# Designs tried in a protein design chat: VH-VL binders against UPF0735 ACT domain-containing protein LBUL_1260. Part 10

Target 1, 144 residues: UPF0735 ACT domain-containing protein LBUL_1260, of Lactobacillus delbrueckii subsp. bulgaricus (q049t6)
Amino acid sequence: MADYFYVHKKILPDYLEKVLEAREMLDSREAATVTEATERVGISRNTYYRYKDYVFRAKDPARGQQAVLSLLLADLPGALSAVLTCVTDHRASVLTISQAIPLASHASVLMSLDLAGLKGDINTLLADLKSLPFVKNLQLAGLE

## First folded at step 3 (VH-VL)

Design dm1 (framework fv_iluzanebart)
Fold by ESMFold2-Fast, scan of step 3:
Structure dm1 (fold): chain C 144 residues (1-144), chain A 125 residues (1-125), chain B 107 residues (1-107)
Amino acid sequence: as target 1 above (144 residues)
Amino acid sequence: EVQLVQSGAEVKKPGESLKISCKGSGYSFTSYWIGWVRQMPGKGLEWMGIIYPGDSDTRYSPSFQGQVTISADKSISTAYLQWSSLKASDTAMYFCARGDITSITYSGGYYFDYWGQGTLVTVSS
Amino acid sequence: EIVMTQSPATLSVSPGERATLSCRASQSVSSYLAWFQQKPGQAPRLLIYGASTRATGIPARFSGSGSGTEFTLTISSLQPEDFAVYYCQQYNSYPYTFGQGTKVDIK
């Protein structure tokens, strides 16, 4: 732990990311042998063995693992389902959902999301949710 | 019960600034959009733009983008239409209207169900 | 932008007769079309939304039909209070656009 640094990939040789890709292919059984994996990513077996135990993907500390969203949702058929579909299409998972009774035409909704599987950036998910005309006052209430 | 009450008539000179208001009552102000519509003397209706008071999300007609500012103060349930510098061609009746949704659509889909009484703005030298 | 065209510009009708007003969109607006009534010196009043749904308090003599690009407002038996200007409006796509109006006059 003490010997590891968070380093932006632009200052690293390109073969280090390829080492990670080869290892991931082996772990997922997308490749059956080291030879197959290294040939597919375009590195030598020697490069793989030299670096495989010293390079790891780090979690993005700025992104966080969980988000709490607050929003107003129109009291219309399909509105909640469309929100859940949008979240799922971005490969985030809903951990909890709290929905108040509708006041006028909208209900307050508080959602906790698991971002571990998130496809892309949280800001892309938020932008897509905000584009839904039946979603109002969407706010990121917490991120960790 | 639902009412939109607009500010009184205004008489202005070209180049002057103006801010007119539309106060909602009898409903949850932050749960509906407020649209602004212009009607020039003897002419039809022109959609200017729409605002959601809860987060101030605002959409303008291209014809009015940069010519007017639409805003809202949710603490007093009031929407505003503002000009930094009036022109004689701004002489018109201005209506505010409440926008409601009937179905899910990414394009907006808000119909105007309740209207203010209108504010007459006259700009002359 | 979507251009809304209303016809006729003026419709002369006697009380008790049927009035039929047309509205055409330059491209499909699905069913996102509203009809408004405006009397001199008054704000517009919503009659129909979603092409065919009557707004609250609107008499049954008012009916809307159509989808896509062709829409009709029908007043089955015109009453004296129905003489007014009628506007159609699409709310399918920004910017929202109104037709230029049809004036319903006494014959």
Scores: ipSAE 0.000, ipTM 0.490, lowest interface PAE 18.8, mean pLDDT 83

Design dm10 (framework fv_lumrotatug)
Fold by ESMFold2-Fast, scan of step 3:
Structure dm10 (fold): chain C 144 residues (1-144), chain A 123 residues (1-123), chain B 107 residues (1-107)
Amino acid sequence: as target 1 above (144 residues)
Amino acid sequence: QVQLQESGPGLVKPSETLSLTCTVSGFSISSYYIHWLRQPPGKGLEWIGVIYYSGSTDYNPSLKSRVTISKDTSKSQVSLKLSSVTAADTAVYYCARTVDTIHYGGSTYFDYWGQGTLVTVSS
Amino acid sequence: EIVMTQSPPTLSLSPGERVTLSCRASQSVSSYLVWYQQKPGQAPRLLISDASNRATSIPARFSGSGSGTDYTLTISSLQPEDFAVYYCQQYSNYPYTFGQGTKVEIK
């Protein structure tokens, strides 16, 4: 949604995350009332009502999210295997891989991922992939 | 305040296993990649390996058969084991942290280093 | 592995002089190149990352440039505290590799 930004929670007031926690308690029936949920997480009922319709978790696994990544992969033994292991370690699934013939020292790779099982967020996965010395020009080409 | 500190024995006998520990403070090792590097006296730097958020590791191919890097997040420690050492393994050993977030464009370079610990392999 | 070659091996210069240090890679490193300064008995200190991005607290007299296989570190006006060994490193390909270093000595 155009009116929403993807921001790291550490720059947000802590009560916004508590609003999400209170809502999750209510959804899971861990708390029976808004009063019980808000008292458990340490926010006022007014804080909950003011922000509850404006704060959401960025990832929604129920929607079967998919991503397309574009990257340059070094023409080195084990480079592709390292990328696949990193994706699998984050519980994402590789749907398709397209690799061009290497030009100089790198090959262009386009990879489609199923994020339904993803542990953590996609930013952590992207950061870990970028940490591999075999990988450069990694870009998120599409996210659905 | 970000700090990394290497520790371990200053002397190791040939054929034995070198064991070093890197203790960090001011940040969580579960949020950063920690690398090991070494520098023989009067010579240049050599990259040994890295341990990632997931606990997965990558090693310099020249050392892969002898190197193991592991971590204990509860103690804020990263460990290096190098087996079957020889005089050629005499060096100052460093642990270092890299930045590698989307904000930094995926660039991986060392922003903070430990002070280094000298390991002499003597016969 | 990518071989990094630095030149010259040693420079002996007077304060105030302009210094240029060269770093050449055996293949393109696509500006994934970092410069470190190391003083005797100390760990390396980050100077320049991504070939030209000066690190926080590093004086403006230090600058980096280059692309592909050829990179340069420049010190516009050498100061006594710049006595050190300078290393370049690539992080384009595995394994990470360093140059052999250039020693800068102030007369």
Scores: ipSAE 0.000, ipTM 0.468, lowest interface PAE 20.3, mean pLDDT 81

Design dm11 (framework fv_bexmarilimab)
Fold by ESMFold2-Fast, scan of step 3:
Structure dm11 (fold): chain C 144 residues (1-144), chain A 127 residues (1-127), chain B 108 residues (1-108)
Amino acid sequence: as target 1 above (144 residues)
Amino acid sequence: QVTLKESGPTLVKPTQTLTLTCSFSGFSLSTSGVGIGWIRQPPGKALEWLAHIYWDDDKRYNPALKSRLTISKDTSKNQVVLTMTNMDPVDTATYYCARSGYGSDIYTITQYYFDYWGQGTLVTVSS
Amino acid sequence: EIVLTQSPGTLSLSPGERATLSCTASQSVSSSYLHWYQQKPGKAPKLLIYGASSLQSGVPSRFSGSGSGTDYTLTISSLQPEDFATYYCQQYGSYPLTFGQGTKLEIK
């Protein structure tokens, strides 16, 4: 997927940003058809089709849309619920959770989180999770 | 009956290392969810948490004092030991060990709290 | 770290009166992790209330707790002579564990 470059929009033709706007209108259903979307942003249908699959908005490099966490959780009633509460208090959402059978009083947990609604910094969420008494070896395994 | 008792020197000279032992009975530190913490209280001042050790040997330290603190357990002897280096007169305090018990609320959220405390031992740091 | 601020610092009341003690956190704390302790002079602290509102076994029913977020309250409905002591709130939601500075309840 290494075919993309990070360039400042000042050196790009203005119609590329309009392609993004038209696609966003279609995805949000503000426009029902390609013709409606392209007319509203002032580009041709041919321009839209030519570039629609090759231009994307940059993601925040300090905050991904999705994170994958791995941790060891004490095998105690409510330990997982406390972790989930911490995640939702930060306005992140749990997408998936995998919990292994506990070994030596601990369970391996792998969680994927949707960070789109995250309140504040992901590092604050990680610090708060690491501070819970029943959480060990918390690692950020992936960040989109 | 759950009982905890602190032991160690009551007088320490500046720059020396303090070693305190918490001896307990009525429970095992091999029991899942159980831990022991150390808390100190200077005369007339508030409580300050120092360090904690859990059944699974998970150790936590107050970041303000981490470089000076070591906590360890001997499960077979029912003892937890706290070591604090480079003692200073400002470290004069009553030192407590306390058991961290746990429970669950109606939403099954695990709660940790200090349910039993030792009597405390006053450690004076002076020349 | 989470700083807990208790008010008032000293509360002077007579036996039979109602006492209300406050604890304010510098950031939101889940009520499940907010606890109250009683300490009498020369003695170790004793757990009174855990999880903001749950009464510890053996603690008289005149003690009650409430609150959520950043604001927590300990209430003693009818003070007995043995209730005059210093009270501490504590959070066990994140490390380092922290205590408030205490509220001293004294006889008027």
Scores: ipSAE 0.006, ipTM 0.602, lowest interface PAE 10.0, mean pLDDT 85

Design dm12 (framework fv_iluzanebart)
Fold by ESMFold2-Fast, scan of step 3:
Structure dm12 (fold): chain C 144 residues (1-144), chain A 121 residues (1-121), chain B 107 residues (1-107)
Amino acid sequence: as target 1 above (144 residues)
Amino acid sequence: EVQLVQSGAEVKKPGESLKISCKGSGYSFTSYWIGWVRQMPGKGLEWMGIIYPGDSDTRYSPSFQGQVTISADKSISTAYLQWSSLKASDTAMYFCARQIESITYYYFDYWGQGTLVTVSS
Amino acid sequence: EIVMTQSPATLSVSPGERATLSCRASQSVSSYLAWFQQKPGQAPRLLIYGASTRATGIPARFSGSGSGTEFTLTISSLQPEDFAVYYCQQYNSYPLTFGQGTKVDIK
């Protein structure tokens, strides 16, 4: 089950929005390194890593439904590509992806998906992702 | 020009304490990790640990956890590797190296010249 | 801990010949693999990162390839200054680990 709340940014510390900005710079390749991104927005790398997997932007009304998935991904060539292909085959889009350094052959991955173009239902996408042999502990962390 | 300059060679006896240094210059010292690598005579490279000088976040190899202490003083752009009690098996060349961190890459790009530590009775 | 195994331990080649060095990981490291050159009495020097990307200032005769568990460093037309020990290193998971090294010797 999802443990996310929809809260106005006024009641949150300023650095949480900066974490989002740093992540967006990295995703867009506007910044090449975590150090560059965090320096540009004025937060420490420690702050970035502490919060990066726990804050997401609210759904854009034009984008439709969003989902946040948590999973363990095998540290194998093509594993991430297979996951991304499964998502795009269902006509969902990956908005963000965060991957921790692998420990014991698997990496923790957090993905946010845009479901506006989704073909079929979310349960079919989740079932197909769970069927991939290198995906473990897939959880639907959030659904809007 | 990015440079890492290490302290000079040390000759010590078992049981003595030692602290060696690695001074960075030519870059933002607080924005990169500094790693320590051991090379025993005639052997290969062993990663010991890393520190991020900006917040002193430190991570050790399990083999070196509790054996050494890594620290940094960002006011003088210097990282340190310290032993409370040296053993003869600590005889080695010790290198410091700068580690870049990106969303996809965590590799050592610049290295110090090395500090030779000899521990003998 | 991921164990990195290099082969051969020693490679004897003449100047102008091609040298091919292998590095095998006990578990997949994707493309998070670097190659270093170490000459006697010197610190290691970064040659390749990301399995195949040459570091700044590294001559084109050095090339890296591979992914997952099998990696290769190739030195085409070996020069006198290339006689050294070469190490591979994975940076995909902690602890970071190096191979034992391959010594490239004359003849």
Scores: ipSAE 0.000, ipTM 0.493, lowest interface PAE 19.4, mean pLDDT 82

Design dm13 (framework fv_rolinsatamab)
Fold by ESMFold2-Fast, scan of step 3:
Structure dm13 (fold): chain C 144 residues (1-144), chain A 121 residues (1-121), chain B 107 residues (1-107)
Amino acid sequence: as target 1 above (144 residues)
Amino acid sequence: EVQLVQSGAEVKKPGSSVKVSCKASGGTFSSYAMHWVRQAPGQGLEWIGEIIPIFGTANYNQKFKDRATLTVDKSTSTAYMELSSLRSEDTAVYYCARGIESITYGYFDYWGQGTLVTVSS
Amino acid sequence: DIQMTQSPSSVSASVGDRVTITCKASQGISSYVAWYQQKPGKSPKLLIYAASSLQSGVPSRFSDSGSGTDFTLTISSLQPEDFATYFCQQYYSYPLTFGGGTKVEIK
């Protein structure tokens, strides 16, 4: 892959790709219901609903904008979960996430986001992320 | 200091299931993948799979995919491995281990003490 | 699956000796290899990751060299606490796989 936005396959090829395939079947009307789509790809309806808002294809036609965030995250219980929740509360979706080994109680995190569903503007999302007590050095590294 | 504490030894009959727990303390539970690795007596290490708490997703070694179930309880910082349809060949020490690069393939910086599972008839 | 082949299966050595353990991957894995030490009745302990990075708290006498398919763990001057079994591991692709282990024992 020539573009770094394509690296989401590194996360979970088996389960996440099947979620993407099921959603694609629904969007194209190849499957009429969630039940039909999930049965065809071999995942449960619960698996589909759990992950559908966290996974997107690189250059998905429904995706209007992408962002890459760099941040330093405290090595504390729930820190990464709080960041992810903040992103999804703004109806943005995480495409990829990479976390380095913690140094001095903080870990470097790189996140790629799909902003197609974003409610409000990206500056509001960034401000809310910066307000989290566990987040340091948040930077917008790329925007398309 | 990160510490992983596993449940005690189990003796099971062929065809039954076993569920091993791994309680994490120190560090950030949700930021790391938890892996399960086994070691049969006198043998090498064999990767079973991983669970990623923030996504609730699990990846399995194909050898174990139809028998292993990995779960987490974030509120208690505890990971679980359930292995069904046990055979005598499943007799091994089962380890939980923390993956350093969460949500990627990774390697393991902290290990539980191990849980001996003995399958005998 | 990527197969990791370790040699030798065992080596007898004396304190102060230089010990080398070789690990060969069945395909290119770049630098995505880690090394572990395991003492009898204990869990494995991470020594080295990314082929050359020494884990915090691990003595500098441990080092790794190699890239691609051939990797070597070296203990430059064996100490009494180093008598253990050593394993290599690739994390280039799923499933994660380990070498068969090398037991370093007293001569």
Scores: ipSAE 0.000, ipTM 0.481, lowest interface PAE 18.5, mean pLDDT 80

Design dm14 (from iv3 with heavy chain D98G L99N T100I Y101E Y103I G104E T105Y T106G Y107S A108Y I111L; framework fv_ivicentamab_arm2)
Fold by ESMFold2-Fast, scan of step 3:
Structure dm14 (fold): chain C 144 residues (1-144), chain A 122 residues (1-122), chain B 110 residues (1-110)
Amino acid sequence: as target 1 above (144 residues)
Amino acid sequence: EVQLVESGGGLVQPGGSLRLSCAASGFTVSSYYMNWVRQAPGKGLEWVSIIYSGGSTDYASWAKGRFTISRDNSKNTLYLQMNSLRAEDTAVYYCARGNIESIEYGSYFDLWGQGTLVTVSS
Amino acid sequence: AYDMTQSPSTLSASVGDRVTITCQASQSISSWLAWYQQKPGKAPKLLIHKASSLESGVPSRFKGSGSGTEFTLTISSLQPDDFATYYCQQYYSTSGSPLTFGGGTKVEIK
């Protein structure tokens, strides 16, 4: 897992996404050959073979389908509920949640998320969670 | 002088194709998120497509498979290839420069072209 | 993408009036919202980005406020040059369409 980076597609060259599209056509049998698939998406066969084993969609296990978040949550009615609503609004699923006893008006929370259904990217979810006024010290503790 | 100038609009038959151009001056298109936005006569603004600084693209759901956004960095020009045109594609098409705060978020449009009219009619 | 609902669709006002236009997002977009002005036959012009940041050269009578799901554009003392259609736009960036516009508010002479 040490050799892979989680990178937003906005900074990547167009041909990398086309490699993924060609592979998907082959996997679904929309295209019968590499020549057909690459011709339809507008890349060369050489480009396909060069990159096909090094690029994966965010939902692939090799890139990570789960995230672990740590945060400090204000000890207020509705605070945890608002966090959970934010997560489900982005169509991520909560796998586990651990909440410590509140200390100095805040509780430490550790959440494990299933990203298989995620709407958008993890960074958008993190930004929305950080915008909640009762959330502090939000960190991505793990991604796999 | 910082400008965007669209061209390529005109009358086209349903099912036809048309390619729009957007010539940029005073800045480099590859340094921004470049967009196409359309507006049907008397209607509101509707986002069509984006090409990110790295070259990746996204499309409105109704445009995917019919429209292709591209750019030529050597000519500093943005393009929109439109295929299988329908009457409801009739609109003024604007190219717009997207400015970003970070890659986590989308863009707002700080520069717009004058627009080019596309009419899809028999 | 987030649905943007703009109200009212049409607003009649007189020069010197205080005008308020509202934009509602279907889900929280934090402060990632821009406002545009469009005059007939012209391209839109950016007025405000990040909910409240006024663009250079835009008169101080224009003010944006709000966060989360409720946003307003206020014109404190309407001038003849301000009769136009105004659009809000979210750019919070999620799956699907990363950008959506409100339906527009036409400010016309009473």
Scores: ipSAE 0.000, ipTM 0.520, lowest interface PAE 13.2, mean pLDDT 84

Design dm2 (framework fv_iluzanebart)
Fold by ESMFold2-Fast, scan of step 3:
Structure dm2 (fold): chain C 144 residues (1-144), chain A 123 residues (1-123), chain B 107 residues (1-107)
Amino acid sequence: as target 1 above (144 residues)
Amino acid sequence: EVQLVQSGAEVKKPGESLKISCKGSGYSFTSYWIGWVRQMPGKGLEWMGIIYPGDSDTRYSPSFQGQVTISADKSISTAYLQWSSLKASDTAMYFCARDIESITYGGSYFDYWGQGTLVTVSS
Amino acid sequence: EIVMTQSPATLSVSPGERATLSCRASQSVSSNLAWFQQKPGQAPRLLIYGASTRATGIPARFSGSGSGTEFTLTISSLQPEDFAVYYCQQYNNWPLTFGQGTKVDIK
């Protein structure tokens, strides 16, 4: 039970997204005053003040601090070590790792990563992991 | 029985484009990687790249990255090797081959090979 | 990349004799090594994988041994159909690499 719900914007009044746009203009200094921002997006100042503290954009996945990866890892010497080294080279940390019994020469692996120290973009880390010869079916299962 | 059948010999001029094919039969085409190997006249074998037809995941040898394009059409169980602009130095026999570990990402040896496609590029 | 070096470049052997072919890796490849046979005008054929396991249908006269950086393919009693070029391939590290080949020729 939380005060906020995750809902699709199509069921919401269109002015709520305009409130977000006006606030973003003020935060980026694209508009200097509330009056300027609200006039640009086509809402009243009263609408802005009524809703500004109750509507927020969903957390951007690219700003996540933790990731969950699912992959198939070959049952070959050095496979797991290569994956762990790749993660560490990008300054991310492995929080948990679960490896199933290998079937058809591969094991299902589920890893959770701490991205707080991540150097660069998560997409670069994922691309480098996918380039490893023992990794197959790498998927980003969750990002927060 | 597992079989890989490649397209016929090609004679091309420098600068021309070319796409050769490798059709798999007798196994689940989408469950195995297909690799491409070059053999220049009188020379040894060079691994070029590999594709998993089930999701089109494609990986190249560093020496061939940007030089060729590997693709697959799973609806007709066929893999392709393509050049946008051929050079005389592309004259070679090209083999396709199935990766023996069907879920391994290109990190193994090849158990079944196509018969080869001879590509001759001359002015 | 790992460099695979085969020796000798050419081996001349009479039918019925033992042939021994060597393959060396520039760094350890564990047992992740395969051997292929190629006859003129034909595609390569898998002989051995995992350094010592014979592929299906390969005659018992072919045997592989070794681990790490030094590997050997032995043909215990060479038959006329065995005159071919033999390649080793490592699959321990990316990219996959082949040796330059050893030609087994009739004496």
Scores: ipSAE 0.000, ipTM 0.459, lowest interface PAE 21.5, mean pLDDT 81

Design dm3 (framework fv_rolinsatamab)
Fold by ESMFold2-Fast, scan of step 3:
Structure dm3 (fold): chain C 144 residues (1-144), chain A 127 residues (1-127), chain B 107 residues (1-107)
Amino acid sequence: as target 1 above (144 residues)
Amino acid sequence: EVQLVQSGAEVKKPGSSVKVSCKASGYTFTSYYMHWVRQAPGQGLEWIGEINPSGGSTNYNQKFKDRATLTVDKSTSTAYMELSSLRSEDTAVYYCARGSYSGGDIQTITYYAFDIWGQGTLVTVSS
Amino acid sequence: DIQMTQSPSSVSASVGDRVTITCKASQDISSYVAWYQQKPGKSPKLLIYAASSLQSGVPSRFSDSGSGTDFTLTISSLQPEDFATYFCQQANSFPLTFGGGTKVEIK
């Protein structure tokens, strides 16, 4: 996003990282309420609500996980868009995509994914992709 | 919501068998391996085996191969672990756990980690 | 069978501390290691799996490092809810094996 900067947390106020920790506790169900989560990390509810929509963790670039997928995709309008939407809905990013010219109604597709933001695990993403009616022969060719 | 719900606690005599159930909901049952892991009171985790619900194929820890039987009932999305010839050292909490995607025609490097666990079933073996 | 050796068996720590848990495989397992948290009376919870993938909903204060035979789980700033037992698991070959566990206790 154009409005976001990548900055080292050392130069930021400590409470911003605590906002992220409180949100993570709520998402993981370690805390049932905002009050409980904010009390555990030592910030006010007002601080949490003020900043919760403006602060996000970037995954460690040195630990960035990438996956390479190969699949056969039906040569139908919207088929590739549906695959890309499925990937994005799981908060993975497409780094590269190569699509061969369709042969006998299906095209070979090779794509590289950035899994740094992945919500859930890779197996759930693979299952959802495989369940799409226009996807065949989906393979996880590599994981780095 | 994805859940694994196991049957209740059992008390068994040495030499008998026990059959624990694990009912899956919230996902496509045949698309993921099901694993069984046990934990003796106050001790670590020990892997018993896995089953692919799609084809019924199994892999067992050699320690349990001759006594453990893993099965599934696709119609009820339920997995079962039967352990025979029970001994006092089999006293443990037994867990079912969801493993890797197994969707039949996907041939991938699989990573064996368990993202969803049942609540556990305490099996006590005593005379 | 691949033996997974965890150290320490227990560690006493205070809220805010950096906690490091190590796990050593008896054979090369590449990056195929998973880490779990278990609280008393509860099922284990997956924290991290192969290639340093954080499980959905796991706080980013949990991180791991290592490859081959030596692996480390780090909690960068220990919180009250982190007092638990932690286990590593090798995911390279059957039978799957777990470390002996590390209990993180209040100092």
Scores: ipSAE 0.000, ipTM 0.485, lowest interface PAE 16.2, mean pLDDT 80

Design dm4 (from lu3, 13 letters changed; framework fv_lumrotatug)
Fold by ESMFold2-Fast, scan of step 3:
Structure dm4 (fold): chain C 144 residues (1-144), chain A 124 residues (1-124), chain B 107 residues (1-107)
Amino acid sequence: as target 1 above (144 residues)
Amino acid sequence: QVQLQESGPGLVKPSETLSLTCTVSGGSISSYYIHWLRQPPGKGLEWIGVIYTSGSTDYNPSLKSRVTISKDTSKSQVSLKLSSVTAADTAVYYCARGYSGDIESIHQYYFDYWGQGTLVTVSS
Amino acid sequence: EIVMTQSPPTLSLSPGERVTLSCRASQSVSSYLVWYQQKPGQAPRLLISDASNRATSIPARFSGSGSGTDYTLTISSLQPEDFAVYYCQQYSNYPLTFGQGTKVEIK
């Protein structure tokens, strides 16, 4: 698992904030390519690629974050696949799944998600998962 | 073989805009970053800014409000404009080609070819 | 901005002597460091890039070393044409910054 610190930028090298700026230009389509973005913020492509997966703003809840979800899932064909499809439709990635043996109509499921690519906020994902008729007792068990 | 040559007025009056041209021969300005630098008499070097292959620019924060760098690829020329000049702007001005040792690299932040420099004096 | 400090300001030496020039950065520049030679009335000439990589036409007597914040340019045996001002430059961060120069002059 990722192990992150909350650190004031004053004690960090200036280029780390520029990595964030370059990524923001790419995400907003203000720059079309990594070359254009890195040229404009004044860092090398090597600096961008070295640090791009390890530096995130404190106010970006999806970047570098991981979530652990706990839920009860109906023991029905396609139930787990629908949950996984909902997660990937929101552009989150499933890292691990642990499913207990179903008791009667339900199985306990624990999922860890990579939220780095998440589109929208996590509450939207949780609402959509709760809307699935075979999902019960969905809880956000952890958010890193 | 690449050559850079600065040209422009040797004397500029205070409050006016300094305009310099760098003419590049023996290579395409579209393939390289072109930088402007200056050196006041008897002092060290100061980086002014760069124009990238894309045509985008970046400037030294100390000069950003007064500096514009542009290029005309059809004439193989890069231009520097510095507004509201004062005596502190008296310097030899250089244009230089950015170089990384690898033309495919975008790390063109040090200089293998320099113009000869042109002295600009700001005086009434 | 990253501040580059060169020492000493001047060195008075005779031909044949070994020269060591120091360049220190206010923060790590990760070997993104260049050395230039400048003679009176001339533009600077590239000597060393990436802290230790000698430019193609530069004599073997010139060598660079260092890492992090501390860098050195060495001339193993001064030749008459080596009397000049030497500048270091970092290209780790914008704005690009130079040291104030070390003048190597004849004794």
Scores: ipSAE 0.000, ipTM 0.485, lowest interface PAE 18.2, mean pLDDT 82

